# Miniprotein binders against f4hyd7r31to219, part 11

Target 1, 189 residues: f4hyd7r31to219
Amino acid sequence: DKIRLSAKRDAKEDEGEELPTELNTINSAGGFLVVSPDKLSVKYTNTNLHGHDVGVVQANKPAPIKCLTYYFEIFVKDSGIKGQIAIGFTKESFKMRRQPGWEVNSCGYHGDDGYLYRGQGKGEPFGPKFTKDDAVGGGINYASQEFFFTKNGTIVGKIPKDIRGHLFPTVAVHSQNEEVLVNFGKKKF
Below, E stands for the ipSAE of ESMFold2; O stands for the ipSAE of OpenDDE; V2 stands for 0.75 times the mean of E and O plus 0.25 times the DockQ between their complexes.

## First folded at step 7 (miniprotein)

Design n1 (at its last look DockQ between E and O 0.85; V2 from the best seeds 0.80)
Fold by OpenDDE base, look of step 7:
Structure n1 (fold): chain B 189 residues (1-189), chain A 80 residues (1-80)
Amino acid sequence: as target 1 above (189 residues)
Amino acid sequence: SPAEEARRALDEARRYLEEAERLAEQGDYQRVIELTYEAIERAYEALEIAEETGDEELALEAWEIIMEAYRLMERAYRES
């Protein structure tokens, strides 16, 4: 509750900062991922043949910096075959076809194992797994310089924000029929 | 040059931060918040250029300003 309330106060469109509003369809992993026409959902439609066939997508804009807290959510509509859904933050230069947190200067909370990935090839225990009908959030607390993640409105963990510069809200799907809806704040969290 | 642009941005960020600190002592927390936004924006511009040019010293200075600006912003939001 408090986190959802703070994130809404601080991200004022009024300060000339363009907020994340939709998924970036221009810089999407073509062929593995289908973004909906409204650019607020993503589905993995292909068969995962290789570990690098990740359907990753960023928001159209970076997380705002003229605030104390940024937050966005996904809703897992379908966990697909494996539930290899990730939420996190990545730089603009983030390699498409990677899970957030598999590359340096990225982080991701992954649904299949509940681990956090921070650019090291190994995840660390972090939170619960998440699957179909779960709401999962990712946020930045700029005052504490932490990433935080939520499941169903509860904070599951925090980590130091060791990544500098602008960060994009990032979602990934990796197995067939994984489908997530994204909420950048247009809907009440 | 990119380096000169980054230094200008950093100097502007520092000036905004110093003014914000002065206004915080006066209890003008609304203007503190506004100036911390400007400081953060300019310091991020400096940081981006520093990262692109590999100027680690400038990147560190920019990051210090960013961190101080967020601390001051948090204070202003708490005291308002």
Scores: ipSAE 0.804, ipTM 0.936, lowest interface PAE 0.5, mean pLDDT 90
Fold by ESMFold2, look of step 7:
Structure n1 (fold): chain B 189 residues (1-189), chain A 80 residues (1-80)
Amino acid sequence: as target 1 above (189 residues)
Amino acid sequence: SPAEEARRALDEARRYLEEAERLAEQGDYQRVIELTYEAIERAYEALEIAEETGDEELALEAWEIIMEAYRLMERAYRES
């Protein structure tokens, strides 16, 4: 019995929950990234005087909890100089200059090494690397309390979700010209 | 107080969950799913307060309700 992403029902507005629909531009003003006008893409830029901090962006709302699963995708338009793109989940108070998974209360699947980071001091071997032209997904299975990740439509791994409370879909870019497009479900997966 | 608000949220969550369990006996799975949504929402409110105040006992109470609600919700989808 494999989880069917297209067959699962995500939270709807009629359940009284506001859904993630776009990237949160309030937290993107650090000079390390630019978010597109439609707030569905982000690119790392090295034009700010503050150096090479991580460009991390949360969705505008936390993942809904009135559902059995939640899922979103990124598309890697440009893997940049180092391919240090990440997808994951973070608490609202997450330090916005760190990769998801480098700090406690966060989880991230990283493209340059394929590792899963979850605030344990180091990354863990997890899935394949991902790079330009890959579609990468991140999700929560609430029944099993797991994070799961996909690459090009295939589940590459699952990890226990040890984080309680609301979590925000999170994307990070970290080297020059890294660029991703984000799909919160408005486009068919 | 935050503790009083959290306890009220937990009590409501428990009431929703108990009613959902009763309706599951009747096979009313649509209502079960709706009530587990409410139970989860109220328990999450209590959990957030507990985490902010460092009240681990309250956090564990809320978490147990959340886990029970998700188990019931999954069962309702599977059995229906």
Scores: ipSAE 0.751, ipTM 0.911, lowest interface PAE 0.7, mean pLDDT 85
ESMFold2 (binder alone), look of step 7: mean pLDDT 88; pTM 0.876

Design n2 (at its last look DockQ between E and O 0.87; V2 from the best seeds 0.82)
Fold by ESMFold2, look of step 7:
Structure n2 (fold): chain B 189 residues (1-189), chain A 80 residues (1-80)
Amino acid sequence: as target 1 above (189 residues)
Amino acid sequence: SPAEEARRALDEARRYLEEAERLAEQGDYRRVIRLTYEAIERAYEALEIAEETGDEELALEAWRIIREAYRLMERAYRES
C-alpha cells in the first residue's frame, strides 16, 4: 500500500537522524511487563485487573522528524483476557503506568473498544476493535500534521495531531497474557 | 539564557527556511529538502525550550516555521 511504501522511503537512517529500532527497557513500566531479549516484543506479566497497572513502553528513540511520514506496526500475538492493547505516540515524559491517550501529550488507538484516546478525558469512537492475529499500525503524516492508524493494511482513520514536540512510538499491554510484537520498519510492513 | 538560546535557534530555522524558499524558486529541490531538514531541526529545538519555559508566543512562532517547512518539503518531493 502507498502508506507503507512512503513510510519506508522517508525513514532512512542515512539522514543523520537516529531512528526507533527497539523498545526502551531502561525507562519502561517496571513490574507489569517483560520485554523480550531482542527488545521487539512485550508481554503483560501480572493478573492485576485495575487501571493503574498498565505495561507501557516507548521506543528507544522518538519518531524521526526529517521526513514527511513515519510509521510502525505491532502484531497482536495474544489479546489476553481484556484485549486492552494500545498503539500510539507519547512525549518523552509520559507516565509509565498509563495507556497512551489517557494523559495529555499522548495519543492511542485501543484494541478493546476501537476508540481513539488523545488526552481529552474519554475516548472517542474511531475504528474497529483489534485482537489476536491482527497487525495494527500507527503513523504520523507531518505534511498534514495528522496521526493515522491501520488495521491489517487498511487505514482505520486519521485525526489532527495537536501535539507539537518530539513523539515516541508507544505500545501498551494491560491485562493477563496480552503480548505484542513490534516492527519498527526492519521488516516489510 | 534559555530564552536567548531559543531565539537563536528560531532565527537559524527562519534563515534555513528562507534560503530553501529561494532555492525552490530556482528548482533546486534536492537542496530545498536538505534545508527544510535543518529548518525543522532548529525550530524543534526552539519549540522544546519554549514549551519548557512556558513561552507560548515563541512556541507558536517555531510551530509556524515547522508547518511551512513541511509544506515546502512536500512540494519539493513532488517536484523532484
Scores: ipSAE 0.802, ipTM 0.926, lowest interface PAE 0.6, mean pLDDT 86
Fold by ESMFold2-Fast, scan of step 8:
Structure n2 (fold): chain B 189 residues (1-189), chain A 80 residues (1-80)
Amino acid sequence: as target 1 above (189 residues)
Amino acid sequence: SPAEEARRALDEARRYLEEAERLAEQGDYRRVIRLTYEAIERAYEALEIAEETGDEELALEAWRIIREAYRLMERAYRES
């Protein structure tokens, strides 16, 4: 709780840094997902299921750097057919091609296996699976240089943040009917 | 040139961090926080250019400054 409070105070005190507020529709996966009019939810709509047909979307701004911690959250409204939802961080150059963690310069916690992916295309055991009605979070601790992830308000795990530079909150959906709501902090976590 | 821009950003980041370290010894934690914000911003600018140009030596130096600035910022918040 103290970490999250500190991050909010730091961000409010820095008038020069814009915060993530919504999903970036310009860089979305086109036909693989639909972003809601308020730009805070995403649903997978493609009927063809191949490894390449991942719906990925970034926040409209990178995580702020003039703070000790950053955190955002998703709520899994529908886990769809396969439950292949991912949450994490990517560099701007990610280009919406793969789930976070599959490519270099990305990190993602995946719901279907509970694994963590760190840009190697292969996941490692990390935490529990997550599914419909779970609230899942992704965060950065800048002082320790760690990513952390949460499930329903509890930290699942922490790992070294081995990606340098600006990072964008990122969400992915990969099977029919998967739908998530995104919270960038306007509503209480 | 990009190299000149990165070097200037790195030099500014280094100066902000050195001043922040001096103010921390004096217990002026409010200014420490502001100076670490500036150090981080300039070091990120240098890092971005260094990575685009493949200057790994400059990138590592910028990254070192970023990590030191965040540790100092954490200390300043804790002490203030």
Scores: ipSAE 0.729, ipTM 0.905, lowest interface PAE 0.9, mean pLDDT 83
Fold by OpenDDE base, look of step 7:
Structure n2 (fold): chain B 189 residues (1-189), chain A 80 residues (1-80)
Amino acid sequence: as target 1 above (189 residues)
Amino acid sequence: SPAEEARRALDEARRYLEEAERLAEQGDYRRVIRLTYEAIERAYEALEIAEETGDEELALEAWRIIREAYRLMERAYRES
């Protein structure tokens, strides 16, 4: 509740900053994911499940910096075969076909194991797994310089924000029929 | 040059932060918040160029200003 209230106060269009509003379809791994026409959902449609065939997509804009807190959510519509859904933050230069947190200068909370990935080859125990009908959020607290993640409106964990520069809200799907809806703040969280 | 642009942005960010700190002592938290936004924006511009050019010293200084600006912003929001 408090997080959802703070995110609404600080990220005003009034500061002349362009907010994340939709998924970036131009820089999407188009071979592995389908983005909806409204650019607010992503589905993994590929049957070829190689470790690097990740359907990753960024927001169209980076997280705003003229605020104390940024937050966005996904809703897991379908967990697909494996539920290898990830939410996190990545730089603009982030390699497509990777889950957030598998590369340096990225972080991600992953649904299949509930682990946090932050540029290391191994995830760390972090929070619960998440699956179909879960709402999962990712946020930045700039005052504390932390990333935080939520499940169903509850904070599951926080980590230091060691990544510098502009960060994009990032979602990944990796197994067949995984489908998520993204909320960048147009709907009440 | 990109390096000169980054230095200008960094110098502007520093000036905004210094003015914000002065205004915080005066209790003008509304102007503090605005100046911290300007400081952060200019410091991010400097940081981006520094990362592109590989100027780690400039990147570290820009990141210092960013962190200080957010701390001041948080204080201003708490005290307003």
Scores: ipSAE 0.826, ipTM 0.944, lowest interface PAE 0.5, mean pLDDT 90
ESMFold2 (binder alone), look of step 7: mean pLDDT 89; pTM 0.888
ESMFold2, look of step 8: ipSAE 0.791; ipTM 0.921
ESMFold2 (binder alone), look of step 8: mean pLDDT 89; pTM 0.888
OpenDDE base, look of step 8: ipSAE 0.822; ipTM 0.943

Design n3 (at its last look DockQ between E and O 0.84; V2 from the best seeds 0.79)
Fold by OpenDDE base, look of step 7:
Structure n3 (fold): chain B 189 residues (1-189), chain A 80 residues (1-80)
Amino acid sequence: as target 1 above (189 residues)
Amino acid sequence: SPAEEARRALDEARRYLEEAERLAEQGDYQRVIELTYEAIERAYEALEIAEETGDEELALEAWRIIREAYMLMERAYRES
């Protein structure tokens, strides 16, 4: 509860900074995921044939920088076959067929193992697994230069933010029928 | 040139930060917050160009200003 309250968008819309509001359908992993018409949900519809057939999608805008804290959430509507859902942050140049955290200059908290990935091919123990009906959040604390992740309104962990530059809220699905809803702050967290 | 643009942005970011620090000593925390936003914005512009050009020295300096600006911003929010 305290965390959802501290994710006050101190980013005043009034400062001319465009906030993340929807999923970027232009730069989506074509063919592996379907983004809803409202651009606030993503579903993995195909069979996962290869380890790089990741349905990854970024927000339409980077996380705001004119604030102390940024936060967004996903809600796992369906964990699909494997629950290989990830939430994290990636640069604009991020490869659209990778889990967040599998590539340099990215990080991700993964639901299937509860591990954190941050540019190494091996995850590290971080938090609980997450699955259907879980709300999972990702945030940036700019004052402490940390990423933080949440499960059901509780911080599960923090890591140093070693990535420089603009970062996009990123969600990935990887197995059949995985479906997540995204909340960029239009709804109360 | 991109390098000149990045240097201008960095110099502006530094000036905003220095003015924000001065205003923090005066207790004008509202203007501190505003100036730290400007410092961060200009420093990010410098950082982006530095990353594109491979100027690691400029990138490091831009990132220093960004970190200092957020620390000052946090202070201003705490003291306001």
Scores: ipSAE 0.790, ipTM 0.932, lowest interface PAE 0.5, mean pLDDT 90
Fold by ESMFold2, look of step 7:
Structure n3 (fold): chain B 189 residues (1-189), chain A 80 residues (1-80)
Amino acid sequence: as target 1 above (189 residues)
Amino acid sequence: SPAEEARRALDEARRYLEEAERLAEQGDYQRVIELTYEAIERAYEALEIAEETGDEELALEAWRIIREAYMLMERAYRES
């Protein structure tokens, strides 16, 4: 369906806010990932010796609120050795080396199991797994107060957004060689 | 103080929303959208302070304004 195009148009109409344009290398998990020079891709570089060594990175700005919808995508360039890639939303104070959705006040759609995680311990069945060469999107519908996710242009699920306040687009890589490209809307979805 | 700042932001948000509702009754939906932007921004400012200070009643007041503003914004887009 064309939800990706509609989300882009809504985001363009809210030009008065500073929009996410790149990954934030200042607050990212150091030593576990490398962000590209253009700040639009990330790769996990650690040996994955510990389950807590997640390479998580937020966008440089929170999702805009002066709009009805927000949407961004990742492209999975390399699913690495375990495929533990995630897309989601987190509060600014998300400081842990954790996958989005493992902690309260965060939400994440994970590629290795297709589950949604939203701070309730275990994940819940949600959508298909995703892997190399997939495009995966995450969005907020402010009118309905829902998060929604896509795989290759198709909505795979929606979940109530119970988190109030500003939220940052967030991506995570967690096993060796996992690599994603991020599209904040500079390229057509 | 943070509490005074939050109350001022919430009061401004409420006034923007009330004016937006009045203009919606007059069919001025372009201005409704602009006023809901302001209401949402001010209510988010109040919400942020309320959550930092643990003032759940103020947070709920701000959240209600946010929800109402988004509903009005959606209506304004549909009817214009």
Scores: ipSAE 0.758, ipTM 0.914, lowest interface PAE 0.8, mean pLDDT 86
ESMFold2 (binder alone), look of step 7: mean pLDDT 89; pTM 0.890

Design n4 (at its last look DockQ between E and O 0.80; V2 from the best seeds 0.81)
Fold by OpenDDE base, look of step 7:
Structure n4 (fold): chain B 189 residues (1-189), chain A 80 residues (1-80)
Amino acid sequence: as target 1 above (189 residues)
Amino acid sequence: SPAEEARRALDEARRYLEEAERLAEQGDYQRVIELTYEAIERAYEALEIAEETGDEELALEAWRIIREAYRLLERAYRES
């Protein structure tokens, strides 16, 4: 069953809360990634020379808090050399040039191993790997206080949301030619 | 002071939540949703300041209110 995660934005679109709509190009790891002019795709263009040459980018706004569930997706257009693509949630203070989940107060589901990272240097088995032509989602269930991730419209896992405060939808690319498209809800999931 | 601001925000969040709980007993789920969102917003403001100032006690209390608010919100959406 494709759990259409209807992000039921219940009808108060007008609660004055600004939503994630595009990638934040101001606070991007300049030089490792290229964000498209529409700010809805990211590509890793350089050679990965160091383990910390991560092309990480956040949404322009945090996930809304005036809802029960938030969700966003990426589409892997190119897995590049290694498929070291990650999706997750990070605080505003998140260190650029890191994978989501490598730092405290972040989480990420990583495509190359299918592991979940939660601020520890070691990932845990979580879901399938993901690669080219996969749609991968990340979401927050505020009622259960969980993060959840999806692959091709199916929930692959959930974890407790132990991170407090505002969280930004976060995407990372790490190897040459990795390219993802981001959907913040302008398109049907 | 930031600490006084955080305490005010927390007190407002608590008042909104208490009123939302009272309205939930009355079945006024529309107003429950509205007040619960106000509670969440004010509690997040308190939490942010508490994290910046290192007031862990205040941060824990704000986070408690947030969790209670979302449980009430889920109830309101389920019962409406």
Scores: ipSAE 0.832, ipTM 0.945, lowest interface PAE 0.5, mean pLDDT 90
Fold by ESMFold2, look of step 7:
Structure n4 (fold): chain B 189 residues (1-189), chain A 80 residues (1-80)
Amino acid sequence: as target 1 above (189 residues)
Amino acid sequence: SPAEEARRALDEARRYLEEAERLAEQGDYQRVIELTYEAIERAYEALEIAEETGDEELALEAWRIIREAYRLLERAYRES
């Protein structure tokens, strides 16, 4: 898997395509989460009284397309009371109060059950659960048109990418005290 | 119009991809990579407009070019 990633051209800001660098605070779920001042961490602040009160945040830019592979990671600082943290990809128009993968045009790997959700309503067995102190990654392989996910540096699964168009790296927190740090590549993976 | 703009972007994408394929026959893979990225960018522009306007036929054309381009790009990186 390292040869696959290392063999692919990586688009940089110096080369004309803007990369994700931080979380988007303009259209974050109002009142459900707090994004840190450096825009690289998020914590769920709401009590989960309604099923639709997900704290969802997209990156500030879509994943670049002038490359063969894109990848980012989260680190689970606090799994909260329910462990409902997710990593995935969503279209710009995604409803920011829903878990990635609960709606069409989205995909998400969820920590509490280890399932993959890809817009079909129900999740599918996919990988291990993940929780506090885990590093979890999500990526796109454009040549094979697949999403892939990692846990602690190891690929845990790949699935067909049935979503066309630009996709945003996406993170969700969904129960009290869930907190993640996001690495868009400034730190070595 | 959006439809004319999308068709122009798609035509540009196809032209870039066709030239990249010809250069691949000559083994000029560094230039192939450059042209294939241009094709991808133009095809994504067409795809975005097609999806906004509900033109599924044009969206499918753009998507086919995108898939073809990524396959060529992967081959070019393998050979270079």
Scores: ipSAE 0.790, ipTM 0.921, lowest interface PAE 0.7, mean pLDDT 86
ESMFold2 (binder alone), look of step 7: mean pLDDT 89; pTM 0.886

Design n5 (at its last look DockQ between E and O 0.88; V2 from the best seeds 0.81)
Fold by ESMFold2, look of step 7:
Structure n5 (fold): chain B 189 residues (1-189), chain A 80 residues (1-80)
Amino acid sequence: as target 1 above (189 residues)
Amino acid sequence: SPAEEARRALDEARRYLEEAERLAEQGDYQRVIELTYEAIERAYEALEIAEETGDEELAYEAWEIIREAYRLMERAYRES
């Protein structure tokens, strides 16, 4: 199924609900990543490859709830030495230095294995691997209560969303030189 | 108290959803969408309090309103 879904609202601020527009540099994992001045890209800057040295960053606002769907994309500028890039959704209190989907109340689609992680032990076979020059999207379908993910304009999978409450668009980089650009909807998907 | 605040928010969400359902039968789908937004917002407020306090009954009630509101919102978009 080759479709892309977008948020009902674009990135502009609405009096009723504030939208994700940039990466949150206040609560991001320190020492493992650098966020660009425009807050729309992140790069893993450490050579340390231990499992708890994840450069994870959330959007500045949770995904909006006054809509039927929400969607954002990353572009993999550099897959680094291990390609351990992830896209997903996390609660506000998500533990820094963890990949999205490693903990309960989170989910993540990971580039190095193509697995989905949703806080239920090991990852599950889910979609293709993704790497440099891929555009990868993550979304919420509120009507069906599903997370869905895309690669290069096509849906690669959907899973039930059994996480209640507000969720933040989340990206992670985890090996030397991994770098992603984030599109919260300012650019056409 | 948090419990009273959550119950008030849930009751308001339920009232919004009930009115939205009535308007859907009248075909006023633009207003249905607006009311489902309000229902969802108030139900999310109740849900957050319920989860912070461990009140699973209230959390379930709030979540069911949220799911019903999204279903009605989808119908309203389809019909309009």
Scores: ipSAE 0.776, ipTM 0.915, lowest interface PAE 0.7, mean pLDDT 86
Fold by OpenDDE base, look of step 7:
Structure n5 (fold): chain B 189 residues (1-189), chain A 80 residues (1-80)
Amino acid sequence: as target 1 above (189 residues)
Amino acid sequence: SPAEEARRALDEARRYLEEAERLAEQGDYQRVIELTYEAIERAYEALEIAEETGDEELAYEAWEIIREAYRLMERAYRES
């Protein structure tokens, strides 16, 4: 509740900053994911799962910087075969077909193991797993320079934000029929 | 040049931060918040150019201003 209230107070549209509003379909052309026409959901449709056949998509805009806290959520509509869904933050130059946190200058909370990835090939124990019907959030606290993640409205963990520059809200799907809805703040969290 | 643009942005960011610090001492927290937004924006512009050009020193200075601006912004929000 308090996090959801702070995120709304700080993201003033009035500051002339363009907020994340939809998924960027231009960079998601990897053929592994389908973005909905409203650009607020993503589904993994591929049957051929290689380790680098990740359906990753960024928001159309970076997280706002003219605020103390940024936050967005996904809702897991379908966990698919493996529930290899990730939420996190990446730079604009982030390599497609990677989970957030598998590459340097990225972080991600992954649903299948509940681990945090932050540019190392090994995840760290972080929070609970998440699956179908879970709401999972990712946020930036700029004052503390931390990333934080939530599950069903509860903070599951925080990490230092060692990544500099503009960061894009990022979602990934990696197994067949994984489907997530994204909320960039148009709906009440 | 990109380097000159980044330096100008950094100098503007620093000026906004210094003015915000002065206004924080005066208790004008609303204007502190506004100036910290400007400082952050200009420092991010400097940072972006510095990352593109590989100017690690400029990138470091820009990031210090960003961190200070957010600390001051948090203070202003807490004291307002």
Scores: ipSAE 0.810, ipTM 0.939, lowest interface PAE 0.5, mean pLDDT 90
ESMFold2 (binder alone), look of step 7: mean pLDDT 89; pTM 0.878

Design n6 (at its last look DockQ between E and O 0.73; V2 from the best seeds 0.74)
Fold by OpenDDE base, look of step 7:
Structure n6 (fold): chain B 189 residues (1-189), chain A 80 residues (1-80)
Amino acid sequence: as target 1 above (189 residues)
Amino acid sequence: SPAEEARRALDEARRYLEEAERLAEQGDYQRVIELTWEAIERAYEALEIAEETGDEELALEAWRIIREAYRLMERAYRES
């Protein structure tokens, strides 16, 4: 409740900044994921053959900077075979075949282990695992310079935001039939 | 040049932040919020150019201003 209320208060649509509204299909890892026609869901349709066959997708716009707190959510519609779903933040130049947090200048909270990844080859214990029917959020607190993640409306953890510049809301799927819906704020969180 | 543009943006961001700090001491929190937004915008412009050009010193300075501006802004919102 309080987090959802703060995100609404600081979202003064400052008339000049374009918000994330949909998934960027232009930079999508063609062949590993399918983005829905509404660009608000993603599904992993292929067989994962290699660790780099990640279906990663960014928002069409970076997280706004004209706010104290940014937040977005995914809803796990299907955890697929492995539930290797990730949510996080990445730079525009992020490799479209990696989990968020596997590369430098990215972070991600991963559903299969509940670990946080932040550019190191090893995740760290962070929060609970998440799976089908879970709502998972990622946010930026600009005032504290922290990333935070949520599960079912509860903050599961925070980390320092050491990444500079514009960051894109990022979602990844990695195993067959993983499907997530994305909410960039059009629906009440 | 991009480097000159980045430096100008950074100098503007700094001036906005310094003025916002002065106004925060005066309790003009509305104007603090406005100026901290301007500082953040200009500092992000400087940061983007600095990242593109590989000017790490300018990037660090821009990032410092951004962090300070958000902290001051949060204070202004809390005290208003």
Scores: ipSAE 0.746, ipTM 0.919, lowest interface PAE 0.6, mean pLDDT 90
Fold by ESMFold2, look of step 7:
Structure n6 (fold): chain B 189 residues (1-189), chain A 80 residues (1-80)
Amino acid sequence: as target 1 above (189 residues)
Amino acid sequence: SPAEEARRALDEARRYLEEAERLAEQGDYQRVIELTWEAIERAYEALEIAEETGDEELALEAWRIIREAYRLMERAYRES
């Protein structure tokens, strides 16, 4: 069974929803990351003195709901000192300075261990680790109510989506020099 | 009030979904798709308010409509 990696949209959807196009710089984690001028890349700028010094950033809009599938990707330009890069989905009220999946109502696929985190405090074995030069995707299948993740174009895992409501594409960097580029669909996947 | 707005949105979502289900019985899947997106949008509006106000019963009602609507939408795309 194939999970579609792109959304199907009709004219009504185009009129009714603003789509993610860039990273939201209004509430970025204070001083742990810098977002590029085009708002499509992020780099961790601190020394990671303790575990909650996370550079987390949401997209400027939640994933659209008037589609059967939503999908976005990151490209790992630099995996930094610890490779603690994450891709996932979070509610609008998600706490800054937390990895996606460390709190309830969020999930995240993490590069350093390949684990999925979904608000249980502890990660679960899920997929391969990912690192420099990897393209990693995150998506929602609304029909099956699942999150799915990809590495280099192939699905590596799916997990039930028990989180209701609007969810924001979310990216995190967490150790020195970690840097990712984000693709919300302007470049072909 | 927020509670009244949430109930109105939920009722509208239910009406859209019920009409879409009737049209599916008639094979009019283009109109099914149109009405089902409306149902999803209104049900999400109700869900958001219900979660903000702590009305779990209304949130569960909205969520049920959302899941059913996505299943109908998937069927409509496959059969159209």
Scores: ipSAE 0.751, ipTM 0.904, lowest interface PAE 0.8, mean pLDDT 86
ESMFold2 (binder alone), look of step 7: mean pLDDT 88; pTM 0.876

